# VHH binders against L-malyl-CoA/beta-methylmalyl-CoA lyase (citE1), part 11

Target 1, 346 residues: L-malyl-CoA/beta-methylmalyl-CoA lyase (citE1), of Haloarcula marismortui (q5v463)
Amino acid sequence: MTRLCRTFQTAPAAIPNDNSAKFLVSGLTSKGFQAPDWLVPDIEDGTAPSMKDEAVDNIIEHIPDHADDFAGDILPRVEWAYDDANARERGIEQVTRLAEAVGEELDGFVFPKVGRLDDVRDAAGVIADAERDAGLPEGTLEMAIILETAPGRSDLREICQYATDSRLSGLVFGPVDYTAELGGRTLDGERPRWDGLLEALSNETSAADIVAIGGPFDQLFHERAGVTYYNAEGYADQVAYEATIGIDGSWSLHPKQTEQANRIHMPTVEEMERDLHKIESFNEAKREGTGAVVVDGQMVDEATYKNFANTVKTVRAIDETHPAQTEAYYDDDLLARARDVELIFG
Below, E stands for the ipSAE of ESMFold2; O stands for the ipSAE of ESMFold2 at other seeds; V2 stands for 0.75 times the mean of E and O plus 0.25 times the DockQ between their complexes.

## First folded at step 4 (VHH)

Design a07 (from a01 with T102M Y110T; framework vhh_7pa5_2)
Fold by ESMFold2-Fast, scan of step 4:
Structure a07 (fold): chain B 346 residues (1-346), chain A 125 residues (1-125)
Amino acid sequence: as target 1 above (346 residues)
Amino acid sequence: QVQLVESGGGMVQPGGSLRLSCAASGFTFSSYEMSWVRRAPGKGPEWVSTISSSGGSTSYADSVKGRFTISRDNAKNTLYLQMNSLKPEDTALYYCARGFKMYYSGTLRTGMDVWGQGTQVTVSS
C-alpha cells in the first residue's frame, strides 16, 4: 500500500539555548520506539524568526553525522506560503542551500501553507531546480505538503491526483493554521476537530496511494491545581482516532509522542494472529485448488485476503526499518510467521 | 524499565515529622527535574515541591513553605521530602514525579511524565 510513515516528527532545527541544535540531534539519535519514521527538521513555525539561518546551518552541520545511522526518512520543513512572496523567497533559498550541502542525505522537503494545485506544482519545481543546481539525480528528493489553507482544501482531489505521477508522497493536516484561515474560534477552550476534512484527506490520499498524516496535538501537558502532566491519554486518543479513519500516521512534536504513535500504528498481536491465520488457511486452500474458504466464520477470497496482507506488509515495513521495535512488540514465533508467510495477492 | 518507588509514609500525630524517599531507576536521574505531588482524599492532585536537576534551585507550594524541604542525592538516584510540623490537612498520597520539557511554536514547555505509585501520609491524633 503506502510507504512507512507512522510518525511525522517535527524537531525545531534551532532553539534559543546554549546548544541550539539540541532537539534536532535528539530526533536524529532517538532509539527504540522513540525513533520516528519521518524526521522533519523544522525551519518554519517550530523555529523562531531570528533563528532561521542558524536552523539551516544546524541541519547542514548535524545531518551528515547521523544520516547513516538514522533508519527513517529526513525531510526538512522549509518556509513557504502561497500568498506570501517573502516566505516563498526564503523557502527557495533554504531548499537550494540544503540540496547543495546535504541533498544526498535528505529524502525530501515539507512545504507548509500551500495553495491550489498550481502552487503545489511551483513547490515541486523549486525542488527540481535545486536538484539540477546541486547535481543530484532528477526525482531523488520527495515532497510532502501541509494541507492548511482554504485554496489547498478546495483542490485536495486535484492535488492527490497530481501526486500519483509526481514527487508528492504525503499530505499532512495543519489544523491550527487551517482554523485561523477560515476564521474559526476557540470558545470556552473548545477547538474544531475537522473530522469531515480528515475523512476527506483519508479518502483522497488512499485513492492516490500516498501517505496521510494527522495534525499536531498541541495539548502537550494538562494542568490541575498547579500540577503539569504530560498529556499521554489525550495524544493516544487522537492517534487512535486517526488510525480508525485510515490516516496512515500522526504528527509528533517530541520523542515521547513518537513512542506512543509508533506503538498505536502497529498492528496489535491480536490483529497479527488473526490475519496470519487467515492468510495461512487461504494459502493451504489455494494449494488444494479452491478459490475461497471459511475461516473463523468469515469467507476469505482474494479481496479480503488483500486486507489481511496489508497487516503483514505493514509489519514487514516496520521490521525492515526498525527491527528493534518489532522484536520488542511481537513474540519470536509470531514475528517469524509474519516474515516468512507467502503473500499470493499483492 | 523506568521506575520511581516512594517510601517513608505512615501515620504521624499533628506537629510530627516524616521523611519521604523516592528511588529512581531506568534513566539518568541527574538529568531531570524532580517534583513531589500529593492527592488528598476526595481532592485532585496538588503540587508540593520541585528541585532542579543539579539540586541548585527549589520551589514550594505556599501551603508547605517553611515546613517541607525537598532534596536529592544524584549519586544514589534518590529524591527526598523532609516534612516537619505536619498538619491534618497534609494527609494525602504523596507521589514523586519526573519532569521533562518540549519545544513547540517558539515556547519551551515543562511538565511531568513519570509518576511513582505513591506513599500514604496520615496525620491524625
Scores: ipSAE 0.245, ipTM 0.616, lowest interface PAE 3.7, mean pLDDT 89

Design a08 (from a01 with K101T T102V; framework vhh_7pa5_2; at its last look DockQ between E and O 0.83; V2 from the best seeds 0.60)
Fold by ESMFold2-Fast, scan of step 4:
Structure a08 (fold): chain B 346 residues (1-346), chain A 125 residues (1-125)
Amino acid sequence: as target 1 above (346 residues)
Amino acid sequence: QVQLVESGGGMVQPGGSLRLSCAASGFTFSSYEMSWVRRAPGKGPEWVSTISSSGGSTSYADSVKGRFTISRDNAKNTLYLQMNSLKPEDTALYYCARGFTVYYSGTLRYGMDVWGQGTQVTVSS
């Protein structure tokens, strides 16, 4: 993946509080590992119906103050639904207002509750119209969609194929709405994992070379002996599973979850040492004109080389956006090697 | 390593005062909400007070409101609890805790992730 998105952090753009923009500003000003790759100011499900106009106003007010210092991408989640004309009309108005007021500071928009491919095309058209109306260059604003409807799941492959030559850069899984859409039930308090869907999502997005992001982990706190604790282990388990099956990033509901997911989605020191050694050894063997390339008993060809190169490319992408994170996570020598190594293939 | 170390506990007579301190290290103290939680003998834990990361907002359990004051010094990485008009019912092990608030599905929830070892407060005649 060439697109960096280890973390997709939704932040309610307005909440019932003396400072309604509290979580939006927190997301915009988070530092170190708590800084998300994608910040998603949330107008949709994260914001009460009565506060949606205030949410738009808060985004317009606060983003210009912080965008220059925010290293990641900013993509507001607007209202939308493939089967709700009123939600679509509100979403069109939200995209239009935000593109006009702060479109130069935004990187894109997130559309929830999308239907089949034609609905995704309609959403892309809304962004294109808003760019034109605001006088922004064509293709300035990207789109991510939430996969959380039966028709969206049915067209998953077609949607990902469309993404290869469009503004669509990421697909995010929405398990709560998806379960409700299918008429799924909570029995004995258990929730479905959707492992088969996550594998399909990983496959189709990987084939299209776009970002796949898992669903939110909503068991944020657990009670033990009358005390409420952060459920760090539960979130870490979900993020690790997502990484294992090729999901690029994780949904985060708070900078605390963002810190965990950012770290778990980084290549480990061991992985980077291993893959750098193989790349360096292959490069040296090619310079010396060897007839066979074997590194540590493993045959290395162009395809296997590209796999090792992906580790280096991921670290370089993180380093370009968040150099403080890479400098904190890797020792100086290892990071310098990752920055300097020549990639012959890939 | 994240560490919270409480101090200032001891024995005091009813109506007396104590000031508890909590020294924080290993994290950016000014970025976190902080709380005091107590556990009385034979009872479960009871939340006492919380202070926002800036110190601009405070909240208290009804049982201590008007008698206890939470404060912080971000330059010194220290949390305080000024305890006045102490009662026998305030006898407990007092813990310093780091925490944060999340807004999800229309609700605000506060939870804690790190705790100190506690400092004993005994109010007796």
Scores: ipSAE 0.561, ipTM 0.761, lowest interface PAE 1.7, mean pLDDT 90
Fold by ESMFold2, look of step 5:
Structure a08 (fold): chain B 346 residues (1-346), chain A 125 residues (1-125)
Amino acid sequence: as target 1 above (346 residues)
Amino acid sequence: QVQLVESGGGMVQPGGSLRLSCAASGFTFSSYEMSWVRRAPGKGPEWVSTISSSGGSTSYADSVKGRFTISRDNAKNTLYLQMNSLKPEDTALYYCARGFTVYYSGTLRYGMDVWGQGTQVTVSS
């Protein structure tokens, strides 16, 4: 993938608790496979309406203490809605305050409930103005949006085309608000998975060379005989499906989900061994002047080679950011081959 | 690797006492709420007690209130259950469980994600 984003972990920036920053700090200090590729301090739906100012204060207070040690990206989710001027005004204030106070430590912002392309342009303009006001170089702060409105879905292609020459770097699916806006029904308590949207999202973001991230999995627990258990299997199923259709990352509501999604989005040992073997065989044949190569019954040409190269590029991206994860996941010999192999067609 | 290891079970006469321990490793113990759950022969699991990450808040099932005391020592990464005035109905396999909370859509939800293998408590004449 072009940007490392296996996991998009929202963390409430303020909660009703003696330590209102509890989940924000937990995210900022995460370790190992529980460290998300994208941490999203959440001022929006993750923070109660009465606590939005405290959420901003918490981000300003805690980001400088932890950002240098956090390997991933940090993109707060601010308030926004295409159809709510008050939400937009609060979001503008939040972006402005955060860019001024901690903009050098942030990687960008996440905007929820965006509308048509013009609304997306307006959100990007808010970031541009905040960069200027804070004295940051143009383009320092990127943008991700949550695709969860009918107008946003209607303009998906146009929004992705805009992203090819802008700060917009990722689209995230929001199924709860999307279902509600379409007037969808949750018969028998089950919300549609929206497979058609996910497929379109994967297609249009791939065409624009930006990332797609799936929606949250909020069936967090199940109960058996009065004891409440974490629903690991349900989340794993959703993440695996997202990976198979080309969604680049998954939304996480907790470090446990982050650990699962981080692992599921990694190439397996079997995939690595297979693809490395084909790359290595092709490279040897090319150096010896042999044309197309058949390896294990498969013709390897430039197009086929690029598929194998993508596996290696993914591992290299993870390894660069989280070497402890790749060193724990792959044996030393396999990882060394992934690090060293020449990618002739890349 | 995350592990929970219970100990301190055994056989005891009705009216007796036992203290169960649970040694935790592989995670930051002081960041997690902890619970005891028991499973009597031929029965499903029954929640017994939960203690907050700091130890400042405790809760108990009605069947054990006043007889059992949950505690923790965060410096030693250990959870305890002091069981007094034991009854034959307390006979069960006692599990230590790690819990955690998730705040989502304005609600705080609690569940358990890691379990020990359990320690047997048998109360018989």
Scores: ipSAE 0.520, ipTM 0.750, lowest interface PAE 1.8, mean pLDDT 90
Fold by ESMFold2 at other seeds, look of step 5:
Structure a08 (fold): chain B 346 residues (1-346), chain A 125 residues (1-125)
Amino acid sequence: as target 1 above (346 residues)
Amino acid sequence: QVQLVESGGGMVQPGGSLRLSCAASGFTFSSYEMSWVRRAPGKGPEWVSTISSSGGSTSYADSVKGRFTISRDNAKNTLYLQMNSLKPEDTALYYCARGFTVYYSGTLRYGMDVWGQGTQVTVSS
């Protein structure tokens, strides 16, 4: 149904370290539930200006060594900004170099700080030119953008409509740059959640059948008396909220966050049993000539049915990519029911 | 199942020595930085020492420097803390913790994500 992206994990492609590719390689070699569905080698804000060329070199060097064993997609984040021609020029060079050197191993690119629809079209054109010059079949490399500018938000609907028949396959929320462009502030470490934007993002990407991905959670740790503790609950709360409003995936800064988000975007055994029971009962009642039924004290009509169907669609998408995960997480009978049940309403 | 189990605590007189151990299981021990943290009665946690994944780099709180030595045996999945010249102020519950590093926005952040139950050290005459 929807393209799988429970997790969008950025990993700096170069850091100031003897092993400058440390986090890139860590992402490429991740295992189990710590493996992101989308790995995003980050040339942009995660890599210092003096190290951008090294970041590209690291991607070219390390992707071929690991891509065949990585189950997810690999989409580097290049430099771009609607209002900075120098950033766009550097991004064009980065896309061109990467498509030529490792384009057959990549799944696409992530463009930050996009503006209105014309800027998004320009970014797509950069990928198209790089594909052609590298001898790759048209459409080999997909595009995701980060929605983090006022002009981008203003054209959200138009951008998603464009995505329906283009290489644009996902939109990602960037709250840091968005807040800064609007002149907002992060007071007392509390960044606005931007619920209105997230709802619009979920709506417009759903209409275009592309993925929506929430923004990063950078309140990584609590600190007390010089000791730092991982803030697992804070990230889990954000991911759970994103999942409930139909955001397809969550931004992750580390395999620990990736594991949390991967699991939260999976229905629990209890949720799946409950929702399958509601669907199966409704389907049986429909065959008997009723369009609504009471199951366990709850009226199941078309509107509530669609909520239960979302559970099954999520499991099916994960199962197609990671059947070992679904087979380990769910009982054989439960998984077979999820695979086989007829979804009368979507 | 990720586990850290501390041992080696006990009662000792001032000036004495103890060696704490932490047995790790359920993860690739040699891939992680490890720390000791202590909590004195009625007080908040206090970082004691950290050791790199290879064991090549160590660091200590000023309060224990020169008296405590952190070490690890990656073949045995075990972290150690040798505590010498113990003082009454060292009385605390000592925890083993697994390290967690994130690079974001040009900054390396370190924190701990897995903890043991702790082992009690009491330094009293």
Scores: ipSAE 0.541, ipTM 0.779, lowest interface PAE 1.8, mean pLDDT 90
ESMFold2 (binder alone), look of step 5: mean pLDDT 82; pTM 0.806

Design a10 (from a01 with Y104W; framework vhh_7pa5_2)
Fold by ESMFold2-Fast, scan of step 4:
Structure a10 (fold): chain B 346 residues (1-346), chain A 125 residues (1-125)
Amino acid sequence: as target 1 above (346 residues)
Amino acid sequence: QVQLVESGGGMVQPGGSLRLSCAASGFTFSSYEMSWVRRAPGKGPEWVSTISSSGGSTSYADSVKGRFTISRDNAKNTLYLQMNSLKPEDTALYYCARGFKTYWSGTLRYGMDVWGQGTQVTVSS
């Protein structure tokens, strides 16, 4: 089963404001559907160059105060680039400082602008060195990477194969940097859709049983007649498309987007009722000694059973991390059935 | 389930006063910036005023500055708009709106996500 990550929420770790940690603390203290599965305190592109040291300081100061109450995973995005030695040097310093100070509270790190497989291995080595120096057990800190360079795209399969026995647990699509890397242009408001890349990402990550996350939807607001309002429909359309092609989660820039993506990536009530009925019917028929099981005209064997079981396993994973979300979304009887049903094959 | 219910509208003569109220439910009111937005007959929406989550800062459209006062009572989950020196041009459906701030690409931005059904203000004479 793939790790739970319906939402990848970046929160700038320092902003030019009287409370520079405002968005970091907001992410750490969000409740209900606004609580992300992965919170990503952002030192990289979300934080101004002059504020990167303050961003590290804010992470060190605020994460210990909130980590025990934060149900999801916390993975800071550090500086990195396959073709920029200065960015790599700063990223190594950031990982080293964070692992030493708050490594016990962190779940991993996110590396942007990765190159070929060798560059991904280098990034994994930085985390391994920091674990060793900080006295943390080997393998306690995971890694996610952003797929946003031509070399990274070229090595997508090799990178995902490497992930099957490594600390690499997720791949995130970065369309803005990827478009720039390729020299792509946006004409007349038309943005590239990268449908073929997203299908390839879904395929390779699914084969490796690791998390695939879509790109950010940066059209957070739209304006009509001088009034600026939240673009809920645009984000919902992107998240629904991502879910349709097998992408596990969505990039979020704010708790408001996190709320939508968390809901859209949950099995629907209709899916739950359908798959629970099939599992329960199969289980009953097996207890009565039936060798071949037919439910609603469909032959149910071990393979089809496992498909229905995946719905239940997904709900159980969400329920374990965010019981407030499952209790708000499903009725009490349906949720109790999902919690209690025997999974004979799974 | 998030609801904003406006009240206090009505008919008033030029130079008169009205106080609008907005009852909020279904969310943590004290965590959100709140705004008043109006729509005059045959026109699009126009932003009127915004108040910070704590009530410590306020802003106003030039057309209402000095005449209108926005305030909030976080204990009662209620937003207010005190409208003084009303003009015929203030005739509109007034909406209570919830908003929030984002930080993206080096820019702090404010926008709104939920509106009430509105309360009608008619300034006539």
Scores: ipSAE 0.489, ipTM 0.764, lowest interface PAE 2.4, mean pLDDT 90

Design a11 (from a01 with T102V Y104F T107S; framework vhh_7pa5_2; at its last look DockQ between E and O 0.58; V2 from the best seeds 0.00; counts 0 for: pae O 2.9 > 2)
Fold by ESMFold2-Fast, scan of step 4:
Formats: C-alpha cells, sequence, structure tokens
Structure a11 (fold): chain B 346 residues (1-346), chain A 125 residues (1-125)
C-alpha cells in the first residue's frame, strides 16, 4: 500500500437544510484527529435525488476555499451503476463538470456500483476524458471504486490486477448495496457479516499495493433508557476488526467516527517502540558486520525487518500529512526516532 | 480532553426558578448541538431540551415546554437552562450533554456522546 487512507469520510454535498453545504464544509475544515485522510463529497447515495445539482454546485463553490488548508485527499463520489445507463450518463456529466471547475484541487473520484472489469475500465476512461477536456496532466486524478455488486465481486482479482498499472488506487466495501444486490435478508435483527469477502478484499488489494477500505457502520446511535447515545463501542469494534484482517482504512460518516478510525489505524506507542527497537538493533548489527540479530526472543532478518518497517512507514505517512496528529499521540523522542531511522529494506 | 461541568443546581420551592449553566472545554463548542438530560430518583434518563450549534433552533420535552428555555453563548463556551415554574416532578440530577447530527440513508439523525457529572435540582418545600 502506497497511499495513506485510514479514513474514508463521506460528506453529503447537499442536504435539505438552510445551509445545504453544512456537512461538506465540516469535512473540509475538521482539524486534528477529526481530519479524514480521504474526504468524499457525496453526490450519490448520500444526497437526495432533488439535491444532486446543488451538490455539484456546492463542491465547485466550497472546495477552492478550503483545498489549500485541507491536508488529506479529496475524491467526490459521483453517480454510477453498471446496470443503469441514466446513472452512468449523470456520472459522466458530474465528472466532466468537476474536473473542469475544480480538477486542480481534487485528487480523484469515487465510483459506486461498479460491474465487471470492463465497467471499471469505462469509469477510468471517463476520468481520462475529463482530464483531457479540462487541460489537466494525464494521470492527475485517481480513482477509487465501491465493491458492492455481484459482478464486481466476481471480478475482484481482475480489477485489482488492473489497478497495478492504472489510476485505480482504492477499493471500498459497500455492504448495504451488496446485501441488497444478493437478496440478503436481516433475520431477527441479525445482519450479514461478509467476513469472507473482507478477507478476499484485503488479500487482492494487498497483492496490488492499493488501499482497502471497510464499509460504513450503520448502527450509528443506540437507545438506552430513552436517551439516544452515539455507538462508539460498536464502531470501534468494527474498525479494530478491519485492522486485524489487513483492511487499511474505515468508512466514516462524521468527524466523530473519523477521529476513532484515525486513532485505531495508527500504530500504538507500544508497537512503535517495539518495531523501532528491532530496526535500530538490526541496523547496528549490520554496521558491525552481523547478518541477523535476536531481539526479545525473536530473530530479525530481512523478511521480518520489512514487517517492522511497515510500522515506521505508516507513521511517516501520517506525520507527512497530519503532523498535529503524530505530535499529539507520540512523545517527542519516539516520534523523532521514527522520523530519523534508516530503513535498509523497504 | 473534552469536559462538561454543570452548575446552578440547588433547592427551590414549587413555583420557583433556577438557571443551570454548563461550561464546555476541550472541543469547538460552536460546532456541536447541546442537550439537557435529567434523571429523577427511581427513573431512567429523560431528555429535556436540545439547541442547535448556532442557537437558531431549539426543541423541548412536552413536560417542560413553556417553562424551560435552553440557550447558549458560543463566545463563552457555555450552555444554559432557564427553569421557571418548577414542580416537585422536576426534581432530578441534570446533565449537560454534547450531541451531533449525521445524515445517512435519507434522514438526519441525532445522538449524544459526552455528558457532564450532573447538577442536582430539588424542588420541595
Amino acid sequence: as target 1 above (346 residues)
Amino acid sequence: QVQLVESGGGMVQPGGSLRLSCAASGFTFSSYEMSWVRRAPGKGPEWVSTISSSGGSTSYADSVKGRFTISRDNAKNTLYLQMNSLKPEDTALYYCARGFKVYFSGSLRYGMDVWGQGTQVTVSS
């Protein structure tokens, strides 16, 4: 994985409210741990059909005011569907308008409801055409897609293989649409888990060196004794599970969820201290002329070294984009060591 | 470090008034909806009132509507509850709560994530 994406925050680009851009602007101006790695101004399912034109207008109006101060990547989610020609036509118009008006401020686009590999290639072609028409350099705009259809799941491997030499940089799981696509049912409140799909997603994206992002957590609030509480524990459990199976980031619906996911996807102080010590010990042993070293009962060689180096690389990526987050979480000495250590393999 | 500290509670006779305050710190107060929630002896928590981030919109439980007024001062990071015409039934521990809205699946949802320690209000003779 070469891109930082601990959090994929969708923000409705227009809502039925006096300030229709409220959530878009909130996403663009969030600070500290509430700042997402990827902000996704949402024209698709997050925005009502009657508001979609206003959503495009809001993106064009507000992105230029905030893009220079926003440290992460900005990728609008446009309309698309492998089986809906009208949605595809609207999506092409949205990409074309956004690339022309604010393409220099955007990092890419998110396409929902993709079909087989050929449909993904078609979506990439839409971005390529929009770049050319807008006078942007070829390859400037990246693409992420949402894995949420049966044909998309069928071609998962082929799509990820295509990603190795294309603008496709991330795959996001869409459980709600995927469950509906398959005719899945909720029985006695029990929802499908999709653990096998998440493992497959992690495997194929890891093989392609692109990011894998989990699905949105739809149990946002729960009631206890008549009061509605934010379900922090449920979201934390989902994000932790995603991290344990190699999913790089999590979908968030609000800066509060973004704050949790950004924290959970960061290496802990304990992990950092452990892995830095192993790297530093190996580096010293190599300078002394030894080929392997044992640290805390574990042999460190080139293969195991790369695992420890991943921790340092992740922290460096976060530090480069969000120095306020790393400075708040790690002590000054530990962070300085992570910044300065030589990575011999990786 | 997010903190909410309530004050202004006490003992008052039926028909009296009290003004509760909540001092907020550790977050951008003007970005959040705020609520008052109370817990009476022998009962579960009961929502009392909510105010929007700008202060432009307020809502109240039917049991307090017309008697209580929620307000906020974003410059001072303070939430208020003006309680008039107090009844014995208003006796409770009053909590300041921070909340936020999420737009998902075509609806705007609201929930609370942080509470203060509470301030006791006792309405008795």
Scores: ipSAE 0.544, ipTM 0.797, lowest interface PAE 2.0, mean pLDDT 90
Fold by ESMFold2, look of step 5:
Structure a11 (fold): chain B 346 residues (1-346), chain A 125 residues (1-125)
Amino acid sequence: as target 1 above (346 residues)
Amino acid sequence: QVQLVESGGGMVQPGGSLRLSCAASGFTFSSYEMSWVRRAPGKGPEWVSTISSSGGSTSYADSVKGRFTISRDNAKNTLYLQMNSLKPEDTALYYCARGFKVYFSGSLRYGMDVWGQGTQVTVSS
């Protein structure tokens, strides 16, 4: 079972506005299907260079006011880059300040632009040092990284193997920086989809039982004949594709995208009814002393049971974190069955 | 719950006038910029006019400037478009739309996220 992250929502931690924390607070107070599984207060590319200190100040000021009521996880994105010592120095300072001031309310940090495995280990060490200096228990703060460099891609397997016994909980794809670093071209406004990378990411993170998260969808609007309007279909298509190839979650730039991705990453009513029926039938057959049964023309044994159990485990994880979402999405009887069914394997 | 409902369309002779209304519900109307967009038969959408959340700033497409006036009544949650000196070329389905903003990559980007079914305006002899 991997960690729940249907949505990785970045929110600028400071913007040039009288209320510079506007989008941070909007994320912290999100409700219903607009509530992300991971909120990522963004000190890095989402916040202007002149406002990085204010972004840190905003996180320190606002997290304590809202964290108890926020159901998901909170992981700020700090500055970092494998090839930029100044960015790394600023990131160390940001992690240190945040862990000391609000480390009890945070769940971890996101590090962008990581390099090879040694750079990932260095980032993990920054968190470990900050935990110690803040008096936090070892392992309190987790880590996610953004896979967006050629060196990072080269060490993908090694990085995922390291994650098995470390604080590294997730890998996120960053297509813009990745395309640029490889010398890729954005012809006619279209960036490569990088299907090979996404498939490798799904494979290697699954082997390590950590979260894989797709990259941002920045084609936010259709623009035609002087009219701009929200590109809901484009984002939905990307999220559906990511789910199809086993990517666990999707990057969101706004609560509207979060709502779309949260819903797409939920088992459908039809999937849940199907898989519950198969689990319930197998459990009955097991009580009668048999290890297999045919349900609707499909053999159900211990191996296939685990596939159906994953559906229920996913719904239970969402339900524990966001019961308002599951109660709105599933009818009462179906949800009660998902909550109550015995998972004897899986 | 967010809804926009247009009304006031109809048939009019060239040179005539119509006033369109758009009733908004399910959101804090006074916090949003609002726009009118039209779609002529067989054509794609065309932006017509935009008004700021306070009503203090307006803008118009060149094709309607001087003939159309956008306004809003924040107390009544209603957007208006006064259309004067109508021409056959103004024949279209007229939509009101709510502004949608996202801060991304150092800039504020704007588009429309909600609009209604539209109200038909036909200008003919």
Scores: ipSAE 0.401, ipTM 0.701, lowest interface PAE 2.6, mean pLDDT 90
Fold by ESMFold2 at other seeds, look of step 5:
Structure a11 (fold): chain B 346 residues (1-346), chain A 125 residues (1-125)
Amino acid sequence: as target 1 above (346 residues)
Amino acid sequence: QVQLVESGGGMVQPGGSLRLSCAASGFTFSSYEMSWVRRAPGKGPEWVSTISSSGGSTSYADSVKGRFTISRDNAKNTLYLQMNSLKPEDTALYYCARGFKVYFSGSLRYGMDVWGQGTQVTVSS
């Protein structure tokens, strides 16, 4: 089954506040459509340099209290940079501490600012060493990386090929650092969207059967009539675009963004009804000995059937992890059909 | 489903008082910071006051400090604004608004994601 990752929600692991773990705990206790598929406790850019030790302490303190009740995956973002040995040293310490203290409750780590393939291999080695030192079975902790450097982009294909038989399970786009490293500029107040990169990311991760995740949408608010308000439609437009080109998930900076992205990445009721009808019609025709089925002028063959099956598999994956979401989103009859239908071809 | 409904506006003479109410429904009121915003005739909106989710911390625009008091009753899902010593320049449509905060890039950013239709306050002779 395809790894479920409609949403990649970063949450600062420490902030300047009497309750420095406020946003971390909010993520860990999220409910309904605000529950991300991947929660990313953020030690890196989401936490001030003076608070990074406190961020690690907060993760260690709070993960055990909440992980059993959290349905998604938990992957902290640690410090790392291909061109900064001090950042890598701090990241190694962070992975080591977290794997030892709470490795049974974590699903993996996110490494920012990776370089070429050898740097990615080095990051994977850090996780492997930490697993061994913590007494965890090999492969317990997965890896995602953020593609946000020129060397990383240059090795995209090689990195994805490496992923096919390694712990690397996802690539995330980081547009701010990527733009800065290439010497890009904002013109007319707009950051480049990097459509070519996103298309390549979708292609290469699909070839490797791992997930691709779009970059953050940081135009969180706009002002109208002198009052600042949330930019809901701007985020929805970015998520819809990412879904259109085959990006599997979207970066979220807040539970409100997570709810939007979770819904946009779900098959609609109309898509489910359509695809279930075509699967059911094909299955009946095969049992009656008919060699082909035509629905609304479209012949259903094995290749077309697999597209319909993917819709059902996606809903089943969401249902297994978040049954409250599917039960709220689909009516009982439609959901029961999705759960029960035989998928003759995958 | 989320709804904010203001009431308590009216016409009052300078130096008078009014108490505005805002009834909240469709969300967990006690989890949210709440604000009052006003819009005077021919002008853009102006922030008036904000109160923390518990009610323990309040803040006010300089133009209303000492005259206006924000409060809330979390058991009744109601936000209040007590307005004393009213002046003609306080004439405006008053809105209550639900706060929305995001911590990003090392800072806390604030905006509003829901507000009501407003209640008119008119201060004139």
Scores: ipSAE 0.362, ipTM 0.660, lowest interface PAE 2.9, mean pLDDT 90
ESMFold2 (binder alone), look of step 5: mean pLDDT 81; pTM 0.799

